# Designs tried in a protein design chat: VHH binders against Tryptophan synthase alpha chain (trpA). Part 11

Target 1, 293 residues: Tryptophan synthase alpha chain (trpA), of Haloarcula marismortui (q5v140)
Amino acid sequence: MGLERAFADEPAFVPYLAAGDPNYEASLEYVEALARGGADVIELGLPFSEPIAEGKTIQNAIVRSLEAGMTPDRFFQFVEDLDVDVPLVCMTYYNLIYQYGEGDSESRSDSENASGETASQGPRPFVEKAAAVGIEGLVVPDLPGEEAGPLRTACDEFDLDLVFIVAPTTKGDRLERMLEQVSGYVYVQARLGVTGAREDVDDATEDSLARLSDWDVPKAVGFGIKTGAHAERIVSAGADGIIVGSALVDIVAEGHENGDSTDAVADRLEAKARELKEGALRGAAERPQPERT
Below, E stands for the ipSAE of ESMFold2; O stands for the ipSAE of OpenDDE; V2 stands for 0.75 times the mean of E and O plus 0.25 times the DockQ between their complexes.

## First folded at step 3 (VHH)

Design n02 (from b08 with T107F; framework vhh_7b2m_4)
Fold by ESMFold2-Fast, scan of step 3:
Structure n02 (fold): chain B 293 residues (1-293), chain A 120 residues (1-120)
Amino acid sequence: as target 1 above (293 residues)
Amino acid sequence: EVQLVESGGGLVQAGGSLRLSCAASGFTFSDYWVGWYRQAPGKQRVVVASITSGGSTKYSNSVKGRFTISRDNAKNTVYLQMNSLKPEDTAVYYCARHYEGSYFPLFDYWGQGTQVTVSS
């Protein structure tokens, strides 16, 4: 039952950082600071070659990580080097996952005509390695649910959860097909309300949560959450958890730009994580009490 | 229903040009980012270009200076002008819709693709 356990007793806090941003050693300390601050699951971005569709904050984080030498194999080493007890989830593009499975090109020295190159095994080699180093789930934003079969099969073989992202526009039969394949939790893409509004949870977020209420999979809401007050509002509206990326990535970016010490930035990340987790807990306390059993 | 339909693919010689079109229906086109992706034989889809609802554009390094993405909101259409085509540009080209302001590329609808073949 994998990642679902993180949502069982209280709202989960799911922070995101790009692994290796701004460098390998600092990034290890930053991820560990998020765990100390109360993270229940951590999403680690595995950088890919060209982040041209992401918002500026996440794009810059991916670029810093790539420029510092991050690769898939270095990412797996990074996961092994982390000293955290919370579940880890990898977020990356399907092309990177699939390319990791392309032939190993190691020719044997005792045959001049033997091919060391093999046909791709699809996503299986990546998923096998991810499981071996302790990754418990994958988020693959560029893979449509209709095409997720091979990745779902590999995840099932190695007991990894496959998290899907639901947009406010995902409805009807498409939503049902996606939810039939999801495991662990659903990543609910959301926007906060209009600037100046007293209520910061928009109608699209509330509609998405209501539409998903008949499904027992945990719903974690992401995008636009920056403060404990935002977290409180999202959880009080019905979310089982919160996903926070840009607010934490901005702390890393500012520290890097200003030349701040790794310890100082880690302390700020831990404090922000604690703020966000406490906000989520307050939001849960504000909801109607569950039925007495 | 939401639909994206690509057209304009074909066979061209190296150094030639093609203009791809993606016709969108079933949603308010002007509210969405759109992107072009391609998939070469035996490979997975990779991003080529993206355009925001406001018209800002980004390109992969392999196509910078050769390809131009644009949109016509009155016609609910996004275009990819491909110049100085190379054999390595041979692929099926896909149009994708992306929710604006996403921290990650969430492409919730894809077209069926259009084949581009560049001979040497």
Scores: ipSAE 0.304, ipTM 0.646, lowest interface PAE 4.1, mean pLDDT 84

Design n03 (from b08 with S102D L106Y T107F; framework vhh_7b2m_4; at its last look DockQ between E and O 0.66; V2 from the best seeds 0.00; counts 0 for: pae O 3.5 > 2, grease 26.5 > 24.2, SAP .752 > .668)
Fold by ESMFold2-Fast, scan of step 3:
Structure n03 (fold): chain B 293 residues (1-293), chain A 120 residues (1-120)
Amino acid sequence: as target 1 above (293 residues)
Amino acid sequence: EVQLVESGGGLVQAGGSLRLSCAASGFTFSDYWVGWYRQAPGKQRVVVASITSGGSTKYSNSVKGRFTISRDNAKNTVYLQMNSLKPEDTAVYYCARHYEGDYFPYFDYWGQGTQVTVSS
């Protein structure tokens, strides 16, 4: 078990799409296109009702999915309906995970405990259902490591990985403590610097990868990756994988706005996925390896 | 070292107003998104309002029209003006710094929180 397997032989490509964007059927074909294009892990955004902390591209994707009828239970059905053979990771917010335990399918139970009270199970019902439909990991950006205990306990019970995000500013003892909680892979947020005549690589990204090099957990770098050339640079700098979201969501948005066919948009997603995967592979091939006699 | 320090919480009657402040230090404040979040008794933390580095604002539906988020980059401070307070606004209010990530915000520093109690 474990998402680490996806990073074992070559750099992993980890695309993100909001599940159900722009509608259920089209979204199934889009995720399947990413798998055909070379995805090694796929992150699926489970939409939530108030996307106010996200950038415009992702906010619009969440709104399209919700307006098309996406719910947590329909998301789990979506995962079951997917015809892919790559590991799936769910990205959502902790309040949604917690609320699922209060108003999900278990609400059909009329049972109370001996004291006349129905116990709250915290994140457990969501994690149990996620595991049952084939989700292998969670990314929960709003949950601090210090408060992650109950979610980690539930993930351990059902053998899900819990992916943590490391910012370029996370250093020292705090970084060590976060890495003790990580499983699967680490999401390394990278900011691509100004790419002029003199600067090709973001120093903060290289610093973060160097600081994480003593840890065996795979490091997947995200933020601002749009082309195979970007992927190549990130992997050549030491990343074990790349995470790409907005560039792929923009392809879905453009196709929806233009009234393009599902097949045409799926073809574009597959081509972009292949471009990104091939860039990552080129980046790995460019890294020097120690020679042994 | 990065610090976020909230102030301005307290006890008010329904219909009243409070102004929360979050004083930031240890980083280039103007480069970051900042948000206000709240956690009611027995509930999980939820977003209330967000402000980008460029000053664009967004609000949860429950507070839209009643709360205003603003920032003063010269003072490294973000504010939450809370008007027409309701008992359901009772919560610990947190200030958080986050990046504009590729497809979600990263919450890398949180303040300690300030208690807001609204009596009926």
Scores: ipSAE 0.582, ipTM 0.798, lowest interface PAE 2.1, mean pLDDT 85
Fold by OpenDDE, look of step 4:
Structure n03 (fold): chain B 293 residues (1-293), chain A 120 residues (1-120)
Amino acid sequence: as target 1 above (293 residues)
Amino acid sequence: EVQLVESGGGLVQAGGSLRLSCAASGFTFSDYWVGWYRQAPGKQRVVVASITSGGSTKYSNSVKGRFTISRDNAKNTVYLQMNSLKPEDTAVYYCARHYEGDYFPYFDYWGQGTQVTVSS
């Protein structure tokens, strides 16, 4: 069963961390702490060497991870070293996925195309390795739906889900193409209304989810969720899950800056995870039961 | 309807300069992070430069010191000044609008691209 299983019984909590932030060992503990805290799916950021599209918080996490020596190979080892029973999703840029197979050129003696250019094997080597180490899905934020064909094919071959991010403004053919290729769950991005008012959050969430109502895929919503109360609101509005990144990455960052022990930071992450999961569960309880017609 | 229209591409000799423009319409341009990407033949599309709504700029290592991204919110336009161009810069250049999510940005709209060719 794909990542959809994580959404089957109750709203899913989907945390994000940059793998290897601030170092390999601490990051393992942090991910495991999230699992203990009630994560249903964990998104692991595979840092890209040029984090030029990330927000400051995530960028700093990526930089710390890279400085600590994170690489694709080390990332896969990281996944293997994790002691969690929660499905893992890799989040990274498509160029990293696409280039992963180019380094193993020593064994590819035979298909030297006449022009000496080692034909890129595409995303398949990365996906194969990801599957082998137990990753169950991919999120590739910079991959347009129109170009996702090779990756989707590879994911199908190795039974990985391909999670897509849907922006609030994504409409028309682009949305449709994306949704045709999505599996596992869809990341529904929404902005919390400037007012932060409950009504605004609810309306924004409902509107965002309404656009996707015809698609039979779990909708996980990311709104910059920071608290259980936020989680509750989002889930009560109809979300199948919540995605939380910055709030958790900030905990790691603060711990690092303050020189806090790994255990202390892990405890904070676990506590925050519990808060968020509990909030999500409360939100589910508040949903009007469909009138049994 | 959200539209991004690139212009300014062309053929240039190595060491030359080009200025790309991307005209945006159909949304509040000033509220959005925008970026330039490029895709060389047979290669993956990669981010080249980005500029936040607040005007903070970021560059890929390959173009640092040579390229400059800027925006004119009054004109709903983002620019990419490309100096000291190299053959390796040959690609289709795309303008994209970013949606800033909780952690990773998402590109929700792209232009059709403009071809940049740098000859040796």
Scores: ipSAE 0.030, ipTM 0.494, lowest interface PAE 3.5, mean pLDDT 86
Fold by ESMFold2, look of step 4:
Structure n03 (fold): chain B 293 residues (1-293), chain A 120 residues (1-120)
Amino acid sequence: as target 1 above (293 residues)
Amino acid sequence: EVQLVESGGGLVQAGGSLRLSCAASGFTFSDYWVGWYRQAPGKQRVVVASITSGGSTKYSNSVKGRFTISRDNAKNTVYLQMNSLKPEDTAVYYCARHYEGDYFPYFDYWGQGTQVTVSS
């Protein structure tokens, strides 16, 4: 089946990197290192032109990738150049998706060319290309579920999963409508400023997992995970997987700033990936067996 | 119930100024990042400016130096002061609340938008 298969046998480890950070060639090796370290799904950030809503770590990663020449078409080539067997998910913003098929050569003069084909409109051209290169799912953080119909339709046509984000304030009928549209897995995110440290599972995250416990979709937590011990606690608390981004992007950033070799950074990424995956596995072993509840 | 209500849009001549407001209710405003976004005719929504819970600001290149985002936590309001307006600034402007995510923000509530039209 789709991305759900990555969660079927054991807790999934889902790392994120900004594709092309710090450059195309190094980034290929870093993503491949995460796969060697035990990734079950890899989320690839497709850099866009102005990352002003992101925190500093991710903003700097996107800027490094863009300055090294990453574009949407190079991203699709990057995906084709990867030598990994794990499912790939693209994370990007809706305007980039929507505009990918628009703004072709200025020679385009109407909505239909001379051969009778309609002009590219909306998200379909991006989704078609993503499917063609082997992307299996999308995460689109700025697209609310009630506006996702056109993207959902395109993803259904090309058999891509569309991953939605659940926050502590996502409740009641809104949550139910979102879960009717989600596929693959649900991204569970905590609200900044609730009790607990950023490195610990907070009570808002635990509440979100509890609200989702009756739904059969895999639940992956993508906030506050830096170590195997934290991964262990999150999976023990009910998560079906862990999504880790900034801790891995920091390894890339520090290696770049220190002038470390690509293979040294890749080795550190592989080691951190292994630590995180092993932590998730320990957390699953701590959960009560389902048939006894 | 979380609500974001934009106001202050309208028609203005090129070179003019407008001040947009976004009144927030139903949540602890000071804990959240807030941003201004715009949707030009025939386009999708893009970010214009953001302000963190701690008050740090960032701007898209198209508005940097002309627009200023600010917040008043006592009034639960975020503002966008728009100076030196150009016809390409014509758009519906939206206020959005978001979480700082591990590697991307999550935008969970949007206002209904306010129209800004800049005439030549």
Scores: ipSAE 0.453, ipTM 0.754, lowest interface PAE 3.0, mean pLDDT 84
ESMFold2 (binder alone), look of step 4: mean pLDDT 82; pTM 0.835

Design n04 (from b08 with H98G F104L T107F; framework vhh_7b2m_4)
Fold by ESMFold2-Fast, scan of step 3:
Structure n04 (fold): chain B 293 residues (1-293), chain A 120 residues (1-120)
Amino acid sequence: as target 1 above (293 residues)
Amino acid sequence: EVQLVESGGGLVQAGGSLRLSCAASGFTFSDYWVGWYRQAPGKQRVVVASITSGGSTKYSNSVKGRFTISRDNAKNTVYLQMNSLKPEDTAVYYCARGYEGSYLPLFDYWGQGTQVTVSS
């Protein structure tokens, strides 16, 4: 209830893993290792059955999870089976959220229309189930702000935060409309991942954070963060938190490809998490601090 | 300013073909991914196809073998060639600008859509 709390006292570390990558049991241990390493919020990728990218670290993680049998209902069970105290955020595509409500023929409440058919309930059944298992927020990369109304309404009903991703190129009225719908935190994309993408991540981050400074919502910066030194730079530039996906997913991928034990990979994830969290804390220390009596 | 403008929609009989175009302006087109999405009446918006800046393509299972995405960087245009159209392909088709994100491709600009209606 209220992901903003995770950003209140110190910069938040927000790792991402695809739930169920490379399998259900190993993935539970990996997420728990990130919590031990100092995660303040954890983003869990719920696999999308129609992957829209090739050759990407995160996309390959999604494919491994799907091949290991992950489904929306199994994801909700995964969340219930996790032994962590940090808030959990689900990252998935709107298609999956909406589709979750379409097939539930056993629901005989508000989704039944006048003719007795079970109609689509939009995003509500997914959001209700997510709240029931302990998810506290959603990140939905493919949902335009102008179409977010139904999802935001469902999130408001069940006290879930709705996190939006802000690109360096999102400006003006479009940015304002998006930020009017956001809660919990804003995912600030630090750089583009295409040919011609800028290497001066610090400058792009500072520009984005300056543009967002008039909004009170916490700003968590993602993309291109691999080390504690990178985390320190991003937080020193004004970020309220860091989001790290690919660097952690790569550790899972490498362990899987090499046949490493679950314990060995979990230990490596915990160590990397600690490195990233400590970097973020050092970055905050570089800014003027309130007087401590 | 960034703009994506879809065209080429219309009414076609089952088994027919349409080619959709997405004309882009206001940015360096060749640096970005482009995705095609569709939204049928009373349904959610679903992915149809994507093409990366390097030309690699991906298709949803429902259209694989029937639809082809391509790009012409000199014309700042992406095409969706739709063959063997079925009534269930009836939808508003949207073009979206994408780039690599930390999770999945991020799509930060969308066109207004073009209507495709396939009669039985």
Scores: ipSAE 0.215, ipTM 0.579, lowest interface PAE 4.4, mean pLDDT 83

Design n05 (from b08 with H98D S102T T107M; framework vhh_7b2m_4)
Fold by ESMFold2-Fast, scan of step 3:
Structure n05 (fold): chain B 293 residues (1-293), chain A 120 residues (1-120)
Amino acid sequence: as target 1 above (293 residues)
Amino acid sequence: EVQLVESGGGLVQAGGSLRLSCAASGFTFSDYWVGWYRQAPGKQRVVVASITSGGSTKYSNSVKGRFTISRDNAKNTVYLQMNSLKPEDTAVYYCARDYEGTYFPLMDYWGQGTQVTVSS
């Protein structure tokens, strides 16, 4: 819904940071630096404590945020404390969303319809609170399209967009079910390839974008984007935007490890954001018309 | 076509053990991370354990020390060994695949589930 506007006039730059990494105050300044650097939408990771892969840059950021005391309610306070004019999107797990909505004993005993209203309100309480604090969309990587109905309904009620991540191998009925639930933009994952002749990230991205070309929703590509040159190539290949997580989270991690000041890290984040946004703009200029939908 | 088929569920007394299996087909199993999830009546689906393509494992706090996830890439199968079962472990258990190198586990295919019932 509202997030589509961020992709209308130029390619959108969509950075990701884990909210509260490495601590609450520093994280506020880092998000503000991304906004100054040219972010068009910012994805904020709400940490989860469920099993995740060890050694991933993003997962280490989630761990730092949890160790610094981040919770769903503190995340909502974090969003309220942010003084940015950039649309904010929450990235979290459906289990967290649903648990936030679980009723206590009083809520269950107060059920309006005794024959059927003893269950929690599902995702609705989380979505309502997210809307109240200014979140404009949700990215929920663990939610299958088949189970997205209740969350989609709650998002529609509170005018939030629901962003889905599309894998390179997602095709046919599964792809259609995911795209029927998506709004705002779709997160396009490029094919993985640390080695392997013929496994070019740009080629995989072109294939994914071609597969999604019949759908009007903006396509934001997120994988392996580290530099303005990478951003330029991805956008020139047809992306409506870029999503960048690990490159920015690495800046936060390095600054934290080295004991660098918050201001120094924020300056580096702003500079990297500007580099990425400028790369995306160059990529758009290289495409023949019509370039962006 | 991608397919995940769970088996090994059943009725067991508290303190007992079960071993769940998930047979995968239609994709290069060794390239994917796989997780076990469960859903109790009236509750959301929650993660139980995950295993990377390289064999690294993670567990939810509620099952740590009691459950063990493992994989056999030659058989395209992931296992969940469940020991010291409790009534609160009663749920439908699902396996799901995801992609290594994503932000979060990106679960794009689920099995049909297998029922585990633990009596007191």
Scores: ipSAE 0.015, ipTM 0.391, lowest interface PAE 6.9, mean pLDDT 81

Design n08 (from b08 with G101S S102D L106M; framework vhh_7b2m_4)
Fold by ESMFold2-Fast, scan of step 3:
Structure n08 (fold): chain B 293 residues (1-293), chain A 120 residues (1-120)
Amino acid sequence: as target 1 above (293 residues)
Amino acid sequence: EVQLVESGGGLVQAGGSLRLSCAASGFTFSDYWVGWYRQAPGKQRVVVASITSGGSTKYSNSVKGRFTISRDNAKNTVYLQMNSLKPEDTAVYYCARHYESDYFPMTDYWGQGTQVTVSS
């Protein structure tokens, strides 16, 4: 459980890539480039077999990863093959987590699968394997807070953090139930790109952070952050960190479409990561420092 | 304030049909992706179908060709037309709002659910 320490002294930069996009070897180099560029935590998307939606940049990355042969077991091998010193977080769907270890083509080939014809192992086998390969947290967007108990119990057993995503509209008892299950950090969605002008984006970020101010967990803001200037603005508004997905996945997609070398794409990812991290640092410098106790 | 209210569930015999409705209120419905999920006894909640703000649809393999998701933005309602129902379709059905994000569609609001029971 090290994820909250990544937010302690300066704003954390938390990039996202789909593991294995566009292929296993290139993806290893891309994740390593993000670490060199200044990532404090890296979120790795483990592709789900039944994608909900198409047409988004991230969904296309998930499809490329699946077409390149990514599976849960290959994802765990990918994590073992990574040469990075920053904490790694897995982002995936709860159904994949829950069914891991049950007898099928994606399950672990250990004695648990052979012995338990009627037994569901729940989330424990996935969480145990994730911890064993060095994953320090999980982000599970499809899991309601009121159903998170079994996953939180497994995470506590193996010292993994459980990150929740808070929408701008999550309030009251539902928010409280969700935050009782959160550890490491919380992903705060800004309303960027839904309906509003730039002023609406700034107001939504500040409102979301104010709503969460009584909770000690670090607040990392995501959605629509593409440049160092965007990162600076979000951190200056009070965020403890930034989460960036589509801007980085677009670099991978463009490189794949153009037939660019892995090294060239990795260089662009490192440069964009550095731009985003530097923006976050500038944003922190612009905020009044709270009186230290 | 924000609410999703499902209706149309019930008991039906195998081979029959049901139409589920989800009435949305408290937000600009047309801006959001919406999905239908189901949870069978002793199982995890799984996605059944989704529809984007632009009307594009996606289905799980278990229901493709039998179920149709649609939306009526003027009525703030999403529908799930379920045909050729099977006993394995027995579940509580939930509608959910997907918030578009840079990661992938994320669910922030759930309805209370509506029970569908398909007898053999």
Scores: ipSAE 0.251, ipTM 0.574, lowest interface PAE 3.9, mean pLDDT 83

Design n09 (from b08 with H98V L106F; framework vhh_7b2m_4)
Fold by ESMFold2-Fast, scan of step 3:
Structure n09 (fold): chain B 293 residues (1-293), chain A 120 residues (1-120)
Amino acid sequence: as target 1 above (293 residues)
Amino acid sequence: EVQLVESGGGLVQAGGSLRLSCAASGFTFSDYWVGWYRQAPGKQRVVVASITSGGSTKYSNSVKGRFTISRDNAKNTVYLQMNSLKPEDTAVYYCARVYEGSYFPFTDYWGQGTQVTVSS
């Protein structure tokens, strides 16, 4: 429920970084730099060791985070150690959420039956811990709609929002069933296909936003946004917010490869965040004023 | 209308083989990644294997060397060849369309599933 507030007065800027990339201490500074730069919500990637598929930029960030020692419990410590006032959202795989209920020490203690066998508690232990450390929402890209019920129930119990991803091709009854379970905001993907060659996606974005216009939930667009000019165009097309991952992750990757100081990389992240937020604000100013009765 | 229909499940003895098929319709199959998932009794649904539009494959550690995913774009079909089956492979197997996103690939359509039972 808290995440909708971030979209109420102006377009929200929602940056993404993999928590712990390239190491724990640098990652804390990088996330804090995004908050200083104007982030309204921050998405934190919790890495999973067996990804369904490979995308170079984000997957390399996940690999760096895992190689630096990131685990679910260390992620929760990371969230507690962050000095930011903006809402935090965890992006992770459903398998990790469920394994936390089955494999981790605290969850195992709660789930053991009288015979000493471990009984699954589903997603509840993960959601309870996420709420306790200050996470306000979850994005779960591999969650099938048919399995979302238990996670939605746990999120409702601990007052976490559950964000769903909508593709341009998701329509009809399927779309309605997904939107019945969404809270906070909808992550709108504008990309069609798998090659990555297309840079101009404004038409696909406009079509997606028009299709979702009957639902009140905020729509945040999360494709190919690298500059303030891109942010301006997406928001002027009707988006309630922008989600930016690869452009920020690339700044972290380049700094790591070059051996740059944490402060230098943090400064670049803050400057890029400010550029993106300013672009979004310009885009909102270009829209016609709504009539009031 | 987008549809994914699984077939080929059944009962098999440990050490045996099965080939699952997933027939796709209602979209340009060759443009999409496809995944096979499974759900064992009392457990969550987990990824088993995936194949990109370009034919690159990934497998979960539990099935590497035993399972092979492949696709036939002319027939709009994806296959899962399962060899050296173990009792722990018992599950409902699901086919899913995978959409490439900015962060992670995600599934937007699922089949109804096909039961695989491996006896000891």
Scores: ipSAE 0.253, ipTM 0.592, lowest interface PAE 4.1, mean pLDDT 83

